VH-VL binders against q9h9l3. Designs and how they scored, part 185

Target 1, 176 residues: q9h9l3
Amino acid sequence: PRKMVAIDCEMVGTGPKGHVSSLARCSIVNYNGDVLYDEYILPPCHIVDYRTRWSGIRKQHMVNATPFKIARGQILKILTGKIVVGHAIHNDFKALQYFHPKSLTRDTSHIPPLNRKADCPENATMSLKHLTKKLLNRDIQVGKSGHSSVEDAQATMELYKLVEVEWEEHLARNPP
Key: E = the ipSAE of ESMFold2; O = the ipSAE of OpenDDE; V2 = 0.75 times the mean of E and O plus 0.25 times the DockQ between their complexes.

## First folded at step 10 (VH-VL)

Design K4 (framework fv_amlenetug)
Fold by ESMFold2-Fast, scan of step 10:
Structure K4 (fold): chain C 176 residues (1-176), chain A 120 residues (1-120), chain B 108 residues (1-108)
Amino acid sequence: as target 1 above (176 residues)
Amino acid sequence: EVQLLESGGGLVQTGGSLRLSCAASGFTFSSYAMTWVRQAPGKGLEWVSAISYDSDYTDYADSVKGRFTISRDNSQNTLYLQMNSLRAEDTAVYYCAKARLAVAGPFDYWGQGTLVTVSS
Amino acid sequence: EIVLTQSPGTLSLSPGERATLSCRASQSVSDRYLAWYQQKPGQAPRLLIYGASTRATGIPDRFSGSGSGTDFTLTISRLEPEDFAVYYCQQYYSSPETFGQGTKVEIK
């Protein structure tokens, strides 16, 4: 119904000792949780560390992956001008080498009413897994083979919807 | 089962206007880009216009820029093409097609087309 | 805009033969952003290949796509009677999406 999307990205390690985080998968869902984008993305630099335990990315996923420059263009067409919801979303924007206006950004790791509903301190940084279990009674990021960015994006949108009315009203009174 | 059904075609006068509609069913219409592709009698395919899933992005072939406007109504699962200042060379079968992606992409499903004939 | 030029204009072959259709782009296109379509008389086009080499759902394995940069190829390994049709390439790499002019595959 709304021009609002949720995003979750997975990164792999590039550069010296794999310390640089490069985009390797991006999932975007709409307000109802339908998938708008879900692609493996080929970094322009050599992958040193797949970080598979967390990213779920393996070498075979790179064979037909979309090159970074092209994927970025597609992703930005979806994000530009929209309210974008994410969890610790600054990491996703950094991986995309993209600036999204703060007035249109919703970070579920920094929404005090959401923490209140979960019986957590308002200014604590809670994990997506913890908030989803507490508020939606659902286990995500299960297993040891990495996360599903689609599952994470869907959970993030559902979490935001729990506080949407209250938080949008707050932002209207307190513009960034 | 994905279905696309075009309507609104017919005979129109040069300089006139016509609006085409495409009724979509069998998929989440609001999640995909949509396109209009035309084909003049005995000729090849010519891409006319595309619109992203949310209407934020529209593109047009140079031959129709400034004359045609693509739009969509996601609540009604309907795609439109408003055609103004029609010329004889706009005579063609107009196909509605679904893109594989939300903002662009190859066209994986097509309607059967609606004929537009422009004459003086 | 990217102009796509298909060759030959007409390809006359017999059932059982191999068909090789070319599509040349005026500018470099990633091999992942080219599609091929089949159109039979009186029918809407049908997507065959996208991403230069990925077969669409339900497309027989005798159809294959390949290519890089500016030069792309659609190959039909053994023509069946139902394969005699017009074939179009399309690029979706650059924002004004464009089609080639078509190659007609006809019975000799």
Scores: ipSAE 0.166, ipTM 0.697, lowest interface PAE 5.6, mean pLDDT 89

Design K40 (framework fv_amlenetug)
Fold by ESMFold2-Fast, scan of step 10:
Structure K40 (fold): chain C 176 residues (1-176), chain A 120 residues (1-120), chain B 108 residues (1-108)
Amino acid sequence: as target 1 above (176 residues)
Amino acid sequence: EVQLLESGGGLVQTGGSLRLSCAASGFTFSNYAMTWVRQAPGKGLEWVSAISYESDYTDYADSVKGRFTISRDNSQNTLYLQMNSLRAEDTAVYYCAKARLAVAGPFDYWGQGTLVTVSS
Amino acid sequence: EIVLTQSPGTLSLSPGERATLSCRASQSVSDRYLAWYQQKPGQAPRLLIYGASTRATGIPDRFSGSGSGTDFTLTISRLEPEDFAVYYCQQYYSSPETFGQGTKVEIK
């Protein structure tokens, strides 16, 4: 395996009217899709909106959830020095209050060859659900009970692997 | 079936060196953090050192910092502990243990232990 | 360093009795970062409980854990002869990870 992981986070609403996105679950998988980390995370602020339809987070998941500061430390030990793959990954890094080097970041929502394989406009921002259905023939984020961040992280890694050779060559010639 | 088998223990002189090995099987070794925990004769458990799944992070108890080095070889499913400048206080059974996750305990599987005796 | 203090040091009970073992932390370890281990004579430790209250795979339901913050309890609802052992609590909240000094449970 490579020094590459994929991440997907679930956020809940905190702050005024629940407008702030705070980390409430994080899943990280390795190159082969095996789970390295999957924890519910307790935000340091009061949860105003669980956003359950999207996040899958319910009040019961918070009872024994890992406090944010501790979870962040564990997550950063996994991410530091690795190529990190995600979909719209800037949202995950923002929720983690973390800056990952651009040279080691791969965002499947901004990889033109991946959109091309899916018969989508190269510079459009396509959803993870759409790309996964088109390219992997797999339905994710099904139903109204929320998303699985493990499922999303696994799909994200598999999508990246479809264009890995081509995209890594592109980045070597055009360093970020 | 998860198995951890330690080896390399024995009698060493004060100031000497010894390398412990732990052979792992029955799980994907490269996905989990690994740790060494020791137990002096008739005493309790003392955490010694931990290493993350890809060796990106290592940590040590203050009593062994600068003297012990933890390492792993994911291609051979083997964990190591290089022990230098050994002291009488390092005499203990050394256990290899698997963390539940890639970076942290608790420790869900343990080896049988290997005895290290440090004498003058 | 977080210090874990276990009490009592030795607990002598008859089979069938309830055993209650305490673990106190010098600072809060939440309820996610405390584990309990059993060690029988001549054997390696065995994980019983993690996250203060979650039973590890294969552990009988007579073992239960509770507590949060600084005060934690391991309960054995009906002591069996095979439960003769030393029990250790462990925190994995902050480095260095630390163990309590152990409680020996012996049959009267």
Scores: ipSAE 0.180, ipTM 0.713, lowest interface PAE 5.5, mean pLDDT 89

Design K41 (framework fv_amlenetug; at its last look DockQ between E and O 0.80; V2 from the best seeds 0.00; counts 0 for: pae E 7.7 > 2)
Fold by ESMFold2-Fast, scan of step 10:
Order: C-alpha cells, then sequence, then structure tokens
Structure K41 (fold): chain C 176 residues (1-176), chain A 120 residues (1-120), chain B 108 residues (1-108)
C-alpha cells in the first residue's frame, strides 16, 4: 500500500438530549494536503445539538448536505485499501460505522516518536492542536466558530510525515 | 483555464480496436475522477465509464463491459479509453469530462469530443 | 439502472417566457443526486445545476433547479435567444450514471 490519505470528521449531537455523535462533515486530503473530499453530511436522525463551537456546523450547512448513506459510500471508495491517517481516528471510523484494517491505520494520537519529538511523554494522548503548534509552528482550531476538518486533516498528514520513515520501519518490523 | 482535449477518434471496422486519449490542463488532474460520455449522431448522452482519482475504482456501462478499459496516467495528466471488439452501435462522439469529486459527482468540465465511426 | 424520463420532448417558446422542464426518475435519487446540462448545437454539454438546486459557477440566476425523490424541474425564468439548446438531466446517485433523453427548447 503506497497510497495514503488523512481524514478528519465533525460530529453533531443526535438522539436523546443530543448525546449521540453523528457524522455531519468529513474531510479527506491526499499526501500533499490537497482536498479529495469535503462534504457536509446529513445524519439519518434529527439533529438536536449542532455543537457549533467545536464542529463549525450550522443549520444552513444541512440544507444541501449529502445523506449519510451516500456520503459513506463515497468516503469508503477513498479509504478502502489505503493507509489512513487520523488523530484519535477510532472516533472517525465509529461515526462512519466502518472498520478499517489496523495494519493500514495510522493514529497520530498514538505514535510514540511523534510525542517524543514534541517533548511530551511518549505514551500520553496529546491533542492535534498541541502537536501541530509544537512541531509545525502552526496554530489550528483558532477562534470560537468551530474547527475546520480540512485544516485538521492537513495538519494530521503533515504531522505523520514528520515520523513516516521511522514509523513505517517500526511497523514493518513489528506488524500490528 | 480548465481544458480537456480528446484525440484518437477515427474510422474503424467492426471487431477492431481504438484508443482514445484526453489531455487535461488547468486543474490538479490527480485529485478528480474522470469520465467518458458518448453521444451517437442525433441522439442523447450516454455515460460510458469512470475512473477514480487514483485508479483504484473503475466502472462501466453494461453495453461496454468486457470490451472497453478506462485508465489514466496522473504523471502525464492524461485519461485513456481502450476500445476493443467495436460494434456499429459504438459510433458516437466521445467526450472526456471531469467529475466534481475524487470518486464521483456531476461533470463540471467537458472536452469538445472526438468522433468514432465504426463501419463494416 | 435508474431510467430518467424528460418531458416535454420539445418546448417552443418566445424570448422572455418561462421554461419549465421536467425529469422523472424510475426510482428515488434522493434530494441531491440530479444534475442538469445544457448542450447547444455543435458544442459539448455545459453543467448548469448539480445537487438538484445548486447553480454551477458562471450560470445566470435565471436558471434554477428544484425537486426531490423522483420528480425534478429545471426552470428558466426569462428565456433568452442563447438558451436555444437541448437540456439533459443526469443522476449520479447509483451506478451506472444515467442521462435523460433530453428536452429541446426552441425559441420562436
Amino acid sequence: as target 1 above (176 residues)
Amino acid sequence: EVQLLESGGGLVQTGGSLRLSCAASGFTFSNYAMTWVRQAPGKGLEWVSAISYDSDWTDYADSVKGRFTISRDNSQNTLYLQMNSLRAEDTAVYYCAKARLAVAGPFDYWGQGTLVTVSS
Amino acid sequence: EIVLTQSPGTLSLSPGERATLSCRASQSVSDRYLAWYQQKPGQAPRLLIYGASTRATGIPDRFSGSGSGTDFTLTISRLEPEDFAVYYCQQYYSSPETFGQGTKVEIK
């Protein structure tokens, strides 16, 4: 598998008291950080809480959003058979109701060499914002109007590229 | 700015083969799905085949499955359609078109087309 | 395969009149997987509307799309002479992607 993409999803609250996290936006970028996919996604359940401060999603974005079932099909065509990079990526896969092979998954929240480069404990779970600031000298998730999943996916890919050679060698010697 | 230029059309006998090319410029070719759509003389549009941004996914109309092969060379910004076992019914103008998304979507830019005539 | 049926086959109108073109799908294409194209004689098709109602870049606001499920409409609010063309609907909901047979708009 030579092909690699990075993903970041935004969720809104559905179900009782908005406690269920449902996919409402997905961004996927290629190795160079170019956007391959960026769509608002309409959950099959009624949205109770847009969680706008974090998701950046408002009612207006749902008017022309792609229904979940269709978005999922499009997204899986991009992810299947690829090395998929994400930060706390289990949450994205859960929102997609999708299983991606562990051998093709790269989670920047669980890569010890990346934490080491940031002068953080190698077994700690550091936020994407913190790692990006420390290692790329770039501020992401700025402001109070929600996160950009495109920006987050791009930062995630750049972070992985910092440790790609050493981590791929590690995984080749220690298959998951 | 966005430009698609088809070539390779011409006259071919039934049972023959022909390869169409589409040269793309003005956008990042490797980030979008590409498609071939044909139009028989005096008839409507018929989708023929599509290929994802990275060639991992391809799809074909039932009328051409097993006979046509879509491919792309992202290093040369070129889309191809290899047509084998050609039939009179394959006579059409063949358009190259860019999808809006990496794997699917409506077609936002089209080339001017190349005519393929299949005769006995 | 989803079959798209357009009506009428030919529409003859004067400049300034409203054109209403229909596209019916043999099964639901959801709310967003329908596009409209314009093809002038001797030219390649041009994308007008996608996602049933979103205008493509550079398309005049006299063109609008509406509908959901199986019934879709393209409206041209004030017909111009340059709007003489054949119009096609297209679904991209499921493979294979299919086009309607076209509606020819003739300007008197």
Scores: ipSAE 0.484, ipTM 0.816, lowest interface PAE 2.7, mean pLDDT 90
Fold by ESMFold2, look of step 12:
Structure K41 (fold): chain C 176 residues (1-176), chain A 120 residues (1-120), chain B 108 residues (1-108)
Amino acid sequence: as target 1 above (176 residues)
Amino acid sequence: EVQLLESGGGLVQTGGSLRLSCAASGFTFSNYAMTWVRQAPGKGLEWVSAISYDSDWTDYADSVKGRFTISRDNSQNTLYLQMNSLRAEDTAVYYCAKARLAVAGPFDYWGQGTLVTVSS
Amino acid sequence: EIVLTQSPGTLSLSPGERATLSCRASQSVSDRYLAWYQQKPGQAPRLLIYGASTRATGIPDRFSGSGSGTDFTLTISRLEPEDFAVYYCQQYYSSPETFGQGTKVEIK
């Protein structure tokens, strides 16, 4: 069977008025939560808004950050051919300028059995923080120093494990 | 304690083949890239080949492409180098090295090396 | 392929002196992906510095690295007897990863 990884990214604001989201950090963990990748990434364009309260990214992180082209190459070497788990993962793939096959993609923000376990409506889009608190009894993204993409990737993998057997069987019966 | 133990070196004739092995212990082998680095007698270090943590990506120095094949068996914690069509210039000590990253160096642990001598 | 050129080829110094070793890349390398190694006769290389300036575990603080782009430096602030060895720089920015040809630091 295919190997599984979880990814989480942090973005900064670029482009006019800082409205474009550009990749500034990426973390990837394996099935057991071991960190395979964790780098600050220098966007190819000027940073207008570090979004620090949410991203945790500050100017000093960019001084020695890995250039986007290099980081993307490293990340894609890990993701290719893998089942990739994320939360609202389309945002992460957009920031990577990358398409991952839908059949190999798992998005914890859109898994009905996971919502049912959390006593949430099946079609609601639930935050990672809320699902993690409800289902893992953990507080993530605490404080005002921004999110940790390592912490978030690890939480995302643990959430998926709660429904992995059921959801993989569902996808086998209903190929995307 | 991280340990890398190379084997399979020796004397071989030009045009011949040899397979090197590197047994790894003391770390989660399947989380890290592995590499072969060689050093000809009295010369510097030369990167030979690398393989990603899951074997999905490999690359080779131009001098060995088409002749050498790197592989790994994560169930046996072992790295391999199959060397074919050997030439005199392939004579070197071959080191097994563990990368700090899943897909690239730097190399934080090295084996003691195994000598390959290619006679013409 | 990125070629790394080290200078000088040999550096003859006395214990207690400051050693400065240079590594120049044929094209720009992100400094996060440059490493330095020490190799003594009959031994495998030892990682000293990675990310251009980060000391590896157990490396004394007399070793420091700096530089960016194409120009990188390893400094040994005060040579000790055990520091006389060959030193290599390495880039792991792009494949194939490459080493410099080495700088031998020897007793004057």
Scores: ipSAE 0.024, ipTM 0.655, lowest interface PAE 7.7, mean pLDDT 90
Fold by OpenDDE, look of step 12:
Structure K41 (fold): chain C 176 residues (1-176), chain A 120 residues (1-120), chain B 108 residues (1-108)
Amino acid sequence: as target 1 above (176 residues)
Amino acid sequence: EVQLLESGGGLVQTGGSLRLSCAASGFTFSNYAMTWVRQAPGKGLEWVSAISYDSDWTDYADSVKGRFTISRDNSQNTLYLQMNSLRAEDTAVYYCAKARLAVAGPFDYWGQGTLVTVSS
Amino acid sequence: EIVLTQSPGTLSLSPGERATLSCRASQSVSDRYLAWYQQKPGQAPRLLIYGASTRATGIPDRFSGSGSGTDFTLTISRLEPEDFAVYYCQQYYSSPETFGQGTKVEIK
């Protein structure tokens, strides 16, 4: 069986008016939820907006952060050849400037059986927080300290595991 | 308690082969990169080889490339180093070292080492 | 490869004195990937500092690391008798990973 990991990234704002989302933290967990990677990452461009309320990233986290190019290399060593699970994962890959094969990608924000299980419209895009609460009875992204990418990656993996069998069978019959 | 126990060292002739093993316990072996570091008698530390948590990535020092092969069996919690075409300069204590993370990190735990002596 | 040069080769001090060890890299190294190890005779190395300045678990606070770019320092604020050993710096920033040649801290 192919190995599976879950990823979650935090982004800060760079570029004009901070509208460019740049990778500032990346967390990767294995199938069991164990942390394989968790690093603060230094964007190549000046940070204009830390987006701390959501990202949890502060200036102090960037003092000893891993340069983006180095971090990207490390992360790709983990992701390559794996089934990668994430929520709205296109944002993570975009921030990584990396494109994972679609056939090996699992986006929990676009899995109809998962939404159905949560009593949500199958074609709606639900938040990770909402799905985690409904299906795992767990509160994530609570408080004003920002998100925990480790917590979010773990939640994403656990959500996927709820529908893994059904979804993998579906994908086998309907390859992307 | 984390434990790393090297074995397989000994006396071997130039051109010979030897296989080292490292038995790991006290942590989830399959979650961490592992490394071999050697130390010639009276000399400093030399990085030899590393392997990622899932064996998908390996790396070697130029001094051992093409001669040494690092591998692991996660079901047995064991790290290996196959050493071929051994040379006198390969004589050293070989340490098994645990990395802090899956693909990288400092070595937070070390074995006591196993001595490899290559003679003419 | 990144060459790490440690200085001095030997540092002769007395218990209670301050020890300052240098590690210079041939090129810039992210401080996240610089570590220090202690090795006593007949023993395996022990991790002291990683990320240039983070003390490993169980390491006394008299040990501290600092530096960035190409210059890194390990400081022992007040030497204890058990601190007399060989110290190595290591970078795992780029392949191949490399160690410094070591600094021997010996008793005067």
Scores: ipSAE 0.394, ipTM 0.812, lowest interface PAE 1.5, mean pLDDT 94
ESMFold2 (binder alone), look of step 12: mean pLDDT 93; pTM 0.947

Design K42 (framework fv_amlenetug)
Fold by ESMFold2-Fast, scan of step 10:
Structure K42 (fold): chain C 176 residues (1-176), chain A 120 residues (1-120), chain B 108 residues (1-108)
Amino acid sequence: as target 1 above (176 residues)
Amino acid sequence: EVQLLESGGGLVQTGGSLRLSCAASGFTFSNYAMTWVRQAPGKGLEWVSAISYDSDFTDYADSVKGRFTISRDNSQNTLYLQMNSLRAEDTAVYYCAKARLAVAGPFDYWGQGTLVTVSS
Amino acid sequence: EIVLTQSPGTLSLSPGERATLSCRASQSVSDRYLAWYQQKPGQAPRLLIYGASTRATGIPDRFSGSGSGTDFTLTISRLEPEDFAVYYCQQYYSSPETFGQGTKVEIK
């Protein structure tokens, strides 16, 4: 079977008034939830807004951060050819300036069986926090000091595993 | 405790072949890139080859391309280096080392090394 | 390939003195893609510094790294007897990964 990883990225604000989202941290875990990659990433543009409430990123994290172009190369070596699981993963791929094949992408914010298991409308976009609480009985993204991208990636993989057999069968019958 | 134990070194004639092994313990072997670094007697360190955590990517120093093959068995926690068409200049202590990342990075743990002597 | 040149080749000092070791790259390895290793006779290398300035786990505070681009420095603020060894820099910015030729820190 094809290898599977889960990804979660943190973004900071760059550009005018900090409105552009630039990659500042990336965490990737394997099928068992072990960390394969977890690095702070230095954007090529000046950081205007750390968005610390959500990203958990502060100036101190940038001191030894990996430059974007190098981090991107490392990350893509892990993602290429694999099934990549994420939550609202299009945001992560956009920040990476990367196209991942739709056939190898699994977005836990758009998997109808997962919403059904959580007693949510099948076509609604539910937050990672809500799905994790409903289906795994675990609280993530607690407090106001920022999210843990490792915790989010691990939760995302565990959520996908709840519907993996059913969803992979669906995709085999209904290729994207 | 992280441990890397090399084996398979010895005396081999020019043009011959030898396979080195590195047994890993004390960490999740399948999550990290691994490398071979050699050191000729009385000389400095020379990077030889690296392999990603999942074997999807391998890389080699120009001096060994086409002659050496790096591989790993994640189920046995073992790294290998198959050395073919050996030359006198391949004589060195060969170290197995663990990278900090799954695909690259500095080498945070090293084995004790195994001596390979190539003579005609 | 990126060539790393270390200087001096040998540094003769006494315990308690400050050691400053240089590593120059033939092309930029960015701000972070340089590591320093210590090797004692008959032993495997030991990672001291990675990312140009980050101390590896268990490495004493007296070791520090600095520099960016092409010029890097390893500083040992006050030499202890156990610090007399050969030191290597290494770049992991570009394949193939390369090491400097080494600087031997010996007792005067």
Scores: ipSAE 0.416, ipTM 0.802, lowest interface PAE 3.5, mean pLDDT 90

Design K43 (framework fv_amlenetug)
Fold by ESMFold2-Fast, scan of step 10:
Structure K43 (fold): chain C 176 residues (1-176), chain A 120 residues (1-120), chain B 108 residues (1-108)
Amino acid sequence: as target 1 above (176 residues)
Amino acid sequence: EVQLLESGGGLVQTGGSLRLSCAASGFTFSNYAMTWVRQAPGKGLEWVSAISYEGDYTDYADSVKGRFTISRDNSQNTLYLQMNSLRAEDTAVYYCAKARLAVAGPFDYWGQGTLVTVSS
Amino acid sequence: EIVLTQSPGTLSLSPGERATLSCRASQSVSDRYLAWYQQKPGQAPRLLIYGASTRATGIPDRFSGSGSGTDFTLTISRLEPEDFAVYYCQQYYSSPETFGQGTKVEIK
């Protein structure tokens, strides 16, 4: 089997002036787009800035949120040993305080064939919203009530599937 | 809708082996963790073992570690428990249960249970 | 391992009365990792409450859960005849997952 999942995380601001990004929600979907995990996560530090316009996180979501240490354990059990797809995924791994092998990581913000298919420069970093609109004719992250990490993870998996065959062939010939 | 149907229980002598099966239907089996929980006659519930949604993570109670093996076949929607080196204290009704999450969580649906009797 | 101690062992009440069941953990299990189950003779357990206070699908609103840390309570506001059963608490905070020894709610 492919043993592939897609992940998207939402972060809130902690630390001085809310400049530290701390995990506050994580969504993981399988190859078919079914949700495997979707939980609000309570950071171990005081939340200074909910960043609600982008994260969709509000104080009410934190009342029954899963503590970071527990959520991290659950998430890592899903990710370990699998091909993990994400968009600008280094931010998600950083928030999880986790190192995932490069050979098993697929970042849709750094896949040249995907940019080419979208008529964008191959080495440009395009947003998930832009690529999804161009290639899937779908609007995501609509409005100012915050992003849906489930929607973003599903879009990310669908985008990767458009170039999966050619990109896996490329990686087999040019291992990271 | 959701149904878990267990089989494989029976009478076995100490030191023997037995394999339990649990057939699942009514939900996407491959998206959830599964567990075995047992109950000795007239006693309370004891968690035995759990397996994650793809079978890559398993966990066991200390009382069965090294003797029991949990496994699953997602193509057949079936959960298994291979029980080796059985002891009298393993005598119990064994329940198959579905976790609420892919890797953990409380158990929202249970099978009817299958009786395992271990005697000398 | 985290030990869960339920009290009382047996609760003798009449239909219509309120039942209050206690579960105490030897170590904090937060407010998110405690579940309650109901079991009737000859039947599999039935999930009532998870996350200490969230009712499972199909569970009547007379059942409620509360508590955090080490002290948890299951309340049945008005006992119906079908509620006389054994009740178990369970923690899923840390491995191994453990159950309390049970509280039997019986007819007085």
Scores: ipSAE 0.327, ipTM 0.763, lowest interface PAE 3.9, mean pLDDT 90

Design K44 (framework fv_amlenetug)
Fold by ESMFold2-Fast, scan of step 10:
Structure K44 (fold): chain C 176 residues (1-176), chain A 120 residues (1-120), chain B 108 residues (1-108)
Amino acid sequence: as target 1 above (176 residues)
Amino acid sequence: EVQLLESGGGLVQTGGSLRLSCAASGFTFSNYAMTWVRQAPGKGLEWVSAISYDSDYTDYADSVKGRFTISRDNSQNTLYLQMNSLRAEDTAVYYCAKARLAVAGPFDYWGQGTLVTVSS
Amino acid sequence: EIVLTQSPGTLSLSPGERATLSCRASQSVSDRYLAWYQQKPGQAPRLLIYGASTRATGIPDRFSGSGSGTDFTLTISRLEPEDFAVYYCQQYYSDPETFGQGTKVEIK
């Protein structure tokens, strides 16, 4: 079987009024949920808004963070040629300035059988928090100190595993 | 605790071959990059070769490229270095070391080393 | 490849003194991609510092790293008897990874 990993990134605000989303943390886990990568990443531009309530990023995390170009190289060595699972994963790829083939991408925010299992409309875009609570009976993204990208990546992999057989069969019949 | 144990070193003639092994325990071996670093008697550290957690990426020092092959068996928690066309300059203690990350990073744990002596 | 040059080659000091070790890269290693190792006679190297200034697990506070670009420093604030050893810097910014030639810290 093809190797599979799950990814979740945290972004901070850079550029005018902090409106540009720049990568500030990336977590990658394997099929079993073990952490393969988890680093704070220093954006090349000045951070205007840490977005701490959602990102969990604070100025202290940037002191020894890995520079963006170095982190990107390390991350791409893990992602290239693998099936990559994420939630609203287009945001992660955009922050990485990276194109991953659609045939190897699995987005848990756009898998109709997963929504069906959660008693949600098949075409709705449900949050990772909602799907994880409904299907795994676990609370993630708890509190107001920001999200854990490790926790989010692990939850994303577990959610995908619930529909893996059915969805891989669907993709084999209906290639993207 | 993390443990790395090298074996397979010994005396070999120039032009010969030798295979080193490194048995790993105390961590999830399949999640980390591994490396071989050597040290000639009385000399400094020289990086030899590295392999990513899944064997998709390997790299070699120019001095050993084409002669040495790094490999790993994640089911047995073992790292290997196949050394061919050995030269006197390859005489060194060979250390197995664990990278901090799956594909790269500084080397946070090291084995005891195994001595390779290449003579005529 | 990036060449790392360490200075001095040998540093002779007494216990209780401060040790300052330098590592200079032939090109920029992007401010945070430098590690320091300690090696005692007959032993394997031990990671002290990575990311130029982050102490590895179990490393005492007396060890600190600093620097950016091409110029890096390892400081031992107050030498203990067990600190007399050879110290190596290493860059992991650009493949191939390279080590400096080492600085020997010896008892005076």
Scores: ipSAE 0.446, ipTM 0.783, lowest interface PAE 2.8, mean pLDDT 90

